# VH-VL binders against q9umr5: the designs that were tried, part 97

Target 1, 268 residues: q9umr5
Amino acid sequence: SYKPVIVVHGLFDSSYSFRHLLEYINETHPGTVVTVLDLFDGRESLRPLWEQVQGFREAVVPIMAKAPQGVHLICYSQGGLVCRALLSVMDDHNVDSFISLSSPQMGQYGDTDYLKWLFPTSMRSNLYRICYSPWGQEFSICNYWHDPHHDDLYLNASSFLALINGERDHPNATVWRKNFLRVGHLVLIGGPDDGVITPWQSSFFGFYDANETVLEMEEQLVYLRDSFGLKTLLARGAIVRCPMAGISHTAWHSNRTLYETCIEPWLS
Below, E stands for the ipSAE of ESMFold2; O stands for the ipSAE of OpenDDE; V2 stands for 0.75 times the mean of E and O plus 0.25 times the DockQ between their complexes.

## First folded at step 5 (VH-VL)

Design p38 (framework fv_mavrilimumab; at its last look DockQ between E and O 0.02; V2 from the best seeds 0.00; counts 0 for: pae E 4.8 > 2, placed apart)
Fold by ESMFold2, look of step 7:
Structure p38 (fold): chain C 268 residues (1-268), chain A 123 residues (1-123), chain B 111 residues (1-111)
Amino acid sequence: as target 1 above (268 residues)
Amino acid sequence: QVQLVQSGAEVKKPGASVKVSCKVSGYTLTSLSIHWVRQAPGKGLEWMGGFDPRDGETVYAQRFQGRVTMTEDTSTDTAYMELSSLRSEDTAVYYCATGPWDLLTGYYKFDYWGQGTMVTVSS
Amino acid sequence: QSVLTQPPSVSGAPGQRVTISCTGSSSNIGAGYYVHWYQQLPGTAPKLLIYANSNRPSGVPDRFSGSKSGTSASLAITGLQAEDEADYYCQSYDSSLSGWVFGGGTKLTVL
């Protein structure tokens, strides 16, 4: 009866984090086949995002093939970027709802305990020296690092985010946009008390300008030029924004009110 | 180094309550997932419940729901487990166990255990 | 009756290899949840021996190893020594119970 749900976890994470989400889906949508992809756990989540996209693609193909009526994606944090890239590179995806759960869709520019653990002598103001090097781009977190004060380096060095956002010319841009636009709904979830995603509005395709003033999605060049389809999706009524305060980064998939408000309606 | 020190042995009558404490040193309590495990004499380990700081919820094993309360006092770095309506089957050693979130695996590991608190329920 | 099934006992001579099995289901090990192993010496609290299927904490000898396949897991001990005589428990998370579960325990006897 219900479409299958595929769950993609985030940085330094595993399938355990989604145990409460699985419970909520079982209660409200009994019989739903839910698969939490057991790939790139813990330290493996630091592998380059294109490697992760390839691995997750191989895992979702048989699930999608068995469900010709469509599937839903619930993709958390870094996983939301993996899923957005999947929607672009898969000519044959059948995703109805793409639920982006506190994902840094326009990038990350914040000091976190994760960064302190990985790069203990660095701060957000100087991390561009590491991230915008070939060595740095071998780490997933650098694949979506977006320093608003070094945009020229970002545009030149980003091997992932600048490409999937259409901020740099590449031969697949038209095909990726076409593929992404086949999604039924894009559900954007996040909030001001997340504590990790910086700015938190990145989960809604907002981001800093050079003065660290947050510009909303509709003020971004990638939206205005419709570089990968955001303007088209919004005009179709296919973008759902569901902000919620009071939820920390590790609690998005374990908050029942968040589930009932922002996720449940989209699991047809 | 993280250490968990539990309160001393208790002897209780059926129908009474017991509250076992678990003092954490070497870490702040707020970053740890504290869980309670009991072991009846000659029997195996049984998970009772715990708190997960990443989701902010206390979860109790179904068989103890309604009889157990697990709380934390962050000012003293002490966790508590209170079990009410005691019966003879509740005679056991009660352990607190904890571990931080392990970034390398993306999971909790329970590598720190208290010494255990013997609770005897006898008329 | 444990959710995770272990043999109640195993034995081996010094220097030999022994294996302790832990059989679960699709709601725990088969759902992708990790398996952890604990050693419990008589009269003491359990000690973490293996975590996340195959990782050894600092101080655990490399003659202890763990693996997971499908819905089951194994703890292997090579070069068996007298001090290895203890009870061994596997542990995982179970979605259907919304909680942590332990195996019933295996008593290892060194002959």
Scores: ipSAE 0.302, ipTM 0.726, lowest interface PAE 4.8, mean pLDDT 90
Fold by OpenDDE, look of step 7:
Structure p38 (fold): chain C 268 residues (1-268), chain A 123 residues (1-123), chain B 111 residues (1-111)
Amino acid sequence: as target 1 above (268 residues)
Amino acid sequence: QVQLVQSGAEVKKPGASVKVSCKVSGYTLTSLSIHWVRQAPGKGLEWMGGFDPRDGETVYAQRFQGRVTMTEDTSTDTAYMELSSLRSEDTAVYYCATGPWDLLTGYYKFDYWGQGTMVTVSS
Amino acid sequence: QSVLTQPPSVSGAPGQRVTISCTGSSSNIGAGYYVHWYQQLPGTAPKLLIYANSNRPSGVPDRFSGSKSGTSASLAITGLQAEDEADYYCQSYDSSLSGWVFGGGTKLTVL
């Protein structure tokens, strides 16, 4: 039998967004128990990410307990960060494949439709004033806002991304790294035509430097310092990078070719 | 917790300029939006202007445009409000204030206030 | 003249209910902008009392309540206490002025 699959949605999503993915899984892996977690849907996805992590943790623990052979995680967009944090705080998870589906793993710094909705007159260059304020971190989007021009504010104010990345020292960094390293495979999916994740390389732990030059994962301090285990995972062949062009952000979970190429191989 | 500490009382002649400071502690000034509100003796509150994080610029009340300048020194976490061409009517307590911006509803509120700076304009 | 109109004064005996109105226009309260209320004790800076029409910050007793309808807002104080004697100001945003606006203030006297 196939290992159960747990799906975590993104910003403003619900379980309905994954109807095609479920269809693909059922077709190619009949009998697979797929659970799309319907938590923090819609506007509730703006809740602090740590709150979401706790909620999703409560939901996945029973599923993992019933699957001693392990489970697979498919985490889309913002959900990918939730899942990474989840795997960092859980010392007893049994995740075989962690599939990060177009997630801003290294943060977000871009003008998107989401930003326009929340900040009709705001530009990305100004959001640090909101996101790194005393109250900005009460919103999920700000939890992974990564302003390359205000690194000091990011490092000091980010209550989520900077912590799970181990970019700011904290007492749980070693344990979180140990926990995250329990994952069998980290499958990173994204692409240049995403249109939302900015830069799109963030899905592969790439990100801007102070000049907005995109550096790859291996050039990031979090990798070089192995702060949460990326270097270790890469060394043991546990990281899979699956870039794909021609896919918009809202289509990653509904593209058959993407599924067959980047997702299906890891659902065995 | 955010704390705002303003400079001391000022006495100025008509036509002069006054510059009031507001030092921020607890958080960096760059992470806050500072606004200025004044209150003439025995009168109500009057918004003068402040930083709008959505636009990334300082917005002034129309009444004070051309006479007021709001600046920030991030190195010292201090905001400044300078009012020029002072008149007797400018005699007031000047407050700096700040607060959170709600991203869901778009409202802005002044949760934290300085202690106020009395500016007296008299010949 | 303030953009938002408040009664200059209201009074009540201890234990009574008092209401302070805040009347705006189609460019501020009527446009859907939220109303905040501030309490100012004598010789002190204003303190946020109600935000976003009807929400109480931490530490504000539930005997303070706010509401909004149409172009007007209202602050209600039940179980009036001597310590409630203060000036109260409503605040909103005005699109025509592209700025924040306050009411003229209401002096509350506890008899």
Scores: ipSAE 0.380, ipTM 0.749, lowest interface PAE 1.5, mean pLDDT 94
Fold by ESMFold2-Fast, scan of step 5:
Structure p38 (fold): chain C 268 residues (1-268), chain A 123 residues (1-123), chain B 111 residues (1-111)
Amino acid sequence: as target 1 above (268 residues)
Amino acid sequence: QVQLVQSGAEVKKPGASVKVSCKVSGYTLTSLSIHWVRQAPGKGLEWMGGFDPRDGETVYAQRFQGRVTMTEDTSTDTAYMELSSLRSEDTAVYYCATGPWDLLTGYYKFDYWGQGTMVTVSS
Amino acid sequence: QSVLTQPPSVSGAPGQRVTISCTGSSSNIGAGYYVHWYQQLPGTAPKLLIYANSNRPSGVPDRFSGSKSGTSASLAITGLQAEDEADYYCQSYDSSLSGWVFGGGTKLTVL
């Protein structure tokens, strides 16, 4: 029998986006109980990420409690950051596969239509003035805004990403690392044609240096210091990297080849 | 802002094909989810299929699969719906309907409708 | 038959309240998919009246409201007026059909 699957959506999104994914799962793993969490839909996806983590935590606890064999998470875009935090704050999670579907794991530094909708006259070069304010940190997208030209401001002002990545100290860091390390598999998915996640390598824990040159995961201080367990997971053989070209940001959950190659093998 | 203008009425014989056009103005065609909905005289609305620009997929309702083809010509900002092997039961008004992804709800809705194209199938 | 069930007709006098039901199943409304409502005046194309269960497009009076509970949705019209005479359709997504579905439609008669 198959483990239950919990799906967490992204920015300006809802369960509707996963209709094809659910069809694929039903075809290959019939009988799988799939729960797409309809929390923080649409405009509510702009709520602070810690607020979203609390709400999603309350929703996943009973699902995990009813599945002693374990559960799988499929977390899309911004939802992948919610799931990162869930795995750290839950001292009793039983997640086997955490499938991160084009999520900005090291942050975002790029102009998008979503950003222009919210801040029409802002450019990526000046958004730090808004995002690294207390007011800006009340918006989810600013919680993972990572300006490589103002890294000192990011480290001091980020109320979410810098903390869960261990880039800034937190009293709970040791417990968060211990909890995160209980995950069976960390499956990272993303690609160069995403068009929204910038740099796209953020989905694989790569990110820009001060010259906007991408440094991959193994060159990041977060990895080298093993701040929340990436180096330990990689050594354990628990990290899966599944890049795929030709897929735009809103198509990751509706591409059959992507599903068969990167997702299906991890749904036991 | 968005305006949909459809081609004129058609009269076809059983077994023929019909291709209805929907000219889009006021918005980028490739950013709109174009759907086709028909309505037989005195009957309700029936969804035939549509294009989702977020995933680039066109999905057809099962009962029309194999008979319907939906395409777009971005150079002329025109969407098309072609229905083949026409039967008398295909007599209906055919609408194109569309809307952009709604950021407020995370969903598609049919904000804009064409005026409709009457297709009559008779021998 | 339609997968979303609506009463074929409903009637009321001016100033009254009427409610139009839309009954689905676990594969559509019950699965959490949003319900949209469309108004079709005689001889015209449908017009979006309510979207995502309870939201109104600009220009739609607040006497039109939508709600959803379990596998069903409802459209309520208060202060009924003669110009409300029209056909009303609910719409949702159905996961078992992998597509959009409409209700069979409800003809509202005023007076």
Scores: ipSAE 0.717, ipTM 0.870, lowest interface PAE 1.4, mean pLDDT 93
OpenDDE, second read of step 6: ipSAE 0.259; ipTM 0.708
ESMFold2 (binder alone), look of step 7: mean pLDDT 88; pTM 0.913

Design p39 (framework fv_mavrilimumab)
Fold by ESMFold2-Fast, scan of step 5:
Structure p39 (fold): chain C 268 residues (1-268), chain A 123 residues (1-123), chain B 111 residues (1-111)
Amino acid sequence: as target 1 above (268 residues)
Amino acid sequence: QVQLVQSGAEVKKPGASVKVSCKVSGYTLTSLSIHWVRQAPGKGLEWMGGFDPRDGETVYAQRFQGRVTMTEDTSTDTAYMELSSLRSEDTAVYYCATGPYELLTGYYKFDYWGQGTMVTVSS
Amino acid sequence: QSVLTQPPSVSGAPGQRVTISCTGSSSNIGAGYYVHWYQQLPGTAPKLLIYANSNRPSGVPDRFSGSKSGTSASLAITGLQAEDEADYYCQSYDSSLSGWVFGGGTKLTVL
């Protein structure tokens, strides 16, 4: 029998987006219990990430309790950050595979096609003025806005990502690291044709330096300092990287080849 | 900078349809969320509908669903609101209103308003 | 009745302070949705006066201020002037209606 799968959606998203993913899982792992969480849908996905973490936590506890052999998480886009925090704040999670579908794990710094289309005169260089205000931090997308030209503001103002990445001190950091390290596998998925996640390497813990040159995970202070366990997980053989070209942001959960290559092997 | 210019006053009989236009200048139509708000003589403002960039779709207030259609012609930077099956209580000034959508906060604030189009429905 | 409740009228003398309330519910202001305020001078289209609870657009004097508490919002006008005589409307989003809603409006008379 297969472990249950819990699916967490992304920004402006809902459970409806995962129809094809559920079909693929049913074909390859028949009998798998898949729960797509209908929380923080649509506009509610803009609520602060810590609020979303608490709501999803309450929803996953009974599912994990019913599955003593463990569960798998499939977390899409912004949902991958929610799942990162869940694994850190839950001192009793039993997650085997955490599958992150094109999630901005080191943050977002780029004009999405959506934002650029609506505000062609709005530049990514100016969003720090909104996001790093007290008001901006009430919104999920600002919780992971990471302007590489204003890293001092990011470190001081980010109420979520800087804390969960261990880039700023937090009283619970040691416990969060211990909890996160209980995950069986961290499966990172993303690619250059996503078109939304910028830089796309953020899905693999890479990010821009001050000159907008991408530095990969192993060059990040977060990794080098092992702030929440990435270096330990990599040494344990628990990190899987699965980049794929040709997939746009809204297609990660509906591409059969992607599923068979990057997701299917990690659903036991 | 942004200017909204609406079509002229209309007089219609009950049961007819009316189509009001809103010409945008000083900014590109595709970068704005155009909304329609009406105001009956001596009454308050009533939101009818507008473009919701979160879904990429136009949404209508429930009481107008089935009677109102909002369209845009990007080649002429003109938005339209068509209201069908007109009744005497549809007599009102119809405004187009817009501003850049605040994507990060998900709200519409109407920075710019058209001058209004008086639609009179009488027999 | 509108889903956002405003007093139908308020009055004051030049130089005085007036406050206009906007009362909502758990599906709009109480859910954390922003409140915007519009001023409508006689015979004109509405003008944005306050946005996102307490912010002023360029060109709006600082004697206009907005606040929010619980399920309600307030517009305060200090140092009343004759040109402030107008109708004032609050606006928010309502999740149960899946749409934007206006208050019924408040007529300000400067005596």
Scores: ipSAE 0.000, ipTM 0.396, lowest interface PAE 14.4, mean pLDDT 86

Design p40 (framework fv_mavrilimumab)
Fold by OpenDDE, second read of step 6:
Structure p40 (fold): chain C 268 residues (1-268), chain A 123 residues (1-123), chain B 111 residues (1-111)
Amino acid sequence: as target 1 above (268 residues)
Amino acid sequence: QVQLVQSGAEVKKPGASVKVSCKVSGYTLTSLSIHWVRQAPGKGLEWMGGFDPRDGETVYAQRFQGRVTMTEDTSTDTAYMELSSLRSEDTAVYYCATGPYSLLTGYYKFDYWGQGTMVTVSS
Amino acid sequence: QSVLTQPPSVSGAPGQRVTISCTGSSSNIGAGYYVHWYQQLPGTAPKLLIYANSNRPSGVPDRFSGSKSGTSASLAITGLQAEDEADYYCQSYDSSLSGWVFGGGTKLTVL
């Protein structure tokens, strides 16, 4: 039998968005138990990511317990960060494949539609004054806002991304790294035509330097220092990078070709 | 956790300028939006200007445009408000204030206030 | 003179209910902008009392409540206590002025 699949949605999203993915999985892997978690839907997805992590943890623990052979995680957009954090804090997870579906794994820094929704007249260049303020981290988007021009503020104020990345020292860094390394495979999916994740390479742990030049994963300090296990995972062949062009952000979970190429191979 | 400490009382003559400071502690000034509000003796609160998170710039009340300048020294975590061409009507307690911007609803509120700086303009 | 209009004074006896009105226009309260309320005790800086029309910050008793309707907002104080004697200010945003605006303030006297 196929291992159970757990799906975690993104910002302003719900389980409804994954109806096509469910169809694809049922068609190609009949009998698979797929659970799309309806937690923190819609505007509730703006709640602090640590709160979301706790909620999703409570939901996945029973599922994992019933699947001693392991489970697969498909985590979309913001959900990919939630899942990475989840795997970092859980010392007993049994995740075989962690599929990060167009997730801003290395953070977000861009004027996108979902930011304009919250900041109709704001530019990305001033969001640090909001996100890195005493109150900014109460919003999920700010939890992974990564301003390359204000790295000091990011490192000191980011209550989520900087921590799970091990970019800021904390007492759980070693344990979180150990926990995350329990994953069988890390499947990174994204593409240049996403239109939301900025830069799109963030889905592959690439990101801007101080000059807004995009550097690859292997050039990132978190990789070089192996702060949360990326270098180790790569060394053991556990990282899969699956870039695909021609896919907009809201279509990653509904594209059949993408599913067959990037998702299906890892649901065995 | 955020604290705002302002400079001491000032006495100025008409036509002069005054510069009031507001030192931030607990958080870096760069991560805050400082606003200035004054209150004439026995009168109400009057917003003078401050950083607008929506616009990403410092905005001044129309009444003070051209006469007020708000600046920041990030190295010392100090905000400044300079008011020029002082007149007797500018006699007031000047407050610096800050607070959160609601990302969800778009409102701004002043949660933290300095202790106030009395500026007296007299001949 | 203030963009938002408040009564200059209100009074009540201990235990009574008092209401302070804040009247705006279509360019501020009527435009849907939130209203905040501040309490200023004698000789002190203002303190946030109500935010976003009807929310209480931590430490503010439930005796204080706020509401908004149309172009006006209202602050209600039930079970009036001696320590409630203060000046109260409403605040909002005005699109025509492109800035934050305060009411003229209301002096509350506890008899």
Scores: ipSAE 0.234, ipTM 0.699, lowest interface PAE 1.9, mean pLDDT 93
Fold by ESMFold2-Fast, scan of step 5:
Structure p40 (fold): chain C 268 residues (1-268), chain A 123 residues (1-123), chain B 111 residues (1-111)
Amino acid sequence: as target 1 above (268 residues)
Amino acid sequence: QVQLVQSGAEVKKPGASVKVSCKVSGYTLTSLSIHWVRQAPGKGLEWMGGFDPRDGETVYAQRFQGRVTMTEDTSTDTAYMELSSLRSEDTAVYYCATGPYSLLTGYYKFDYWGQGTMVTVSS
Amino acid sequence: QSVLTQPPSVSGAPGQRVTISCTGSSSNIGAGYYVHWYQQLPGTAPKLLIYANSNRPSGVPDRFSGSKSGTSASLAITGLQAEDEADYYCQSYDSSLSGWVFGGGTKLTVL
């Protein structure tokens, strides 16, 4: 009787990462149909995010069509951005809970092992030179790279995040906002010990200003302008914030206490 | 580059314990997901358990819980599988198998296997 | 009893195509977990043949291919050769068992 759950993985990831999450769901909500989408796994997670959105859209359509009562999304890391775009581009989604597990909703600005694998000699301060080029925008990580010291370049060159956040105009912005606002609950999860998502408050729509001081969601232009509906959702009581300390980036989907506290209550 | 070298054949009496070692070279042990798989004569492969370094968990197959212990000694780059309360049905070749987390697939796969250790349980 | 079901044997003549099936359920292959395939030559340790449904490790000829559909996976061998005579095992993760599972194995005989 529980709504189906669709899981979307992150950068350099696959369905394997969610084996513990599926155990937890089966224990607390036996009979739940859980589908972990095995698309854009590993290196294919580097494909441009709009390409990933198209592929995941094709996969979720039949699942949503079979569940007239609605579905839940659990979207991890980069996958949370894919799910943001899905909720905006789908005119007919029936998502109840969108659970975002440590996703860089306002972007990423941090030195991580993933970036060093791709760009071994680059520092976060220099990555804007690569990411804000047409070539760089063919890589998913660059689609949400948000250098607070080059915000004008981010706004002009980002082919994905600046558009879905409504930070730059797009012809479909009004329709995307209307579609996104159909979501029942936006559950935001993240924490200071993640170690990858930088700043970690990006998972809660906070981000750096030009001095690398974190400004929270309510101080962001995206929120103040209500560009895609955050202010409306918050006023509706539809945004849930669930920060937790002590959890590293690869452990969000495998921590039982996190699941019981932040995820389980939103699976109906 | 990665090599897994296992300890030699063992003959044990029913009720005894056996501890099989798996020496890892060519890669950092703590970055590898080490698993143990056995194969009884003329039978198929049976997963016994393994370790995932990303979440730090060791998981044992249900039928071996309480009888099997899997440990690692990082100072010698050696993994161990100890099976207690041996029965004649435990006569098998025991393999260690491993691979690093693959950024290409987002998954661990068993790229490398030890040569196997024959454990014979007889009275 | 194996959680993943394989035919116990398949046979073919040199140059022919054979297919080995691996049937799972909603708790493993059906849940989106990858299928890996291993080849075991007589007297040797298993060797990874196909990983993550359809990928070949370096050194595995393109005569070997893997596919996945729904709750099942298949290994296809084209241009069958005498040295392909071996046991083949599929493997996946099972969420209901919280562990890895192997198929029962398929003995390939090259006539």
Scores: ipSAE 0.285, ipTM 0.721, lowest interface PAE 4.7, mean pLDDT 91

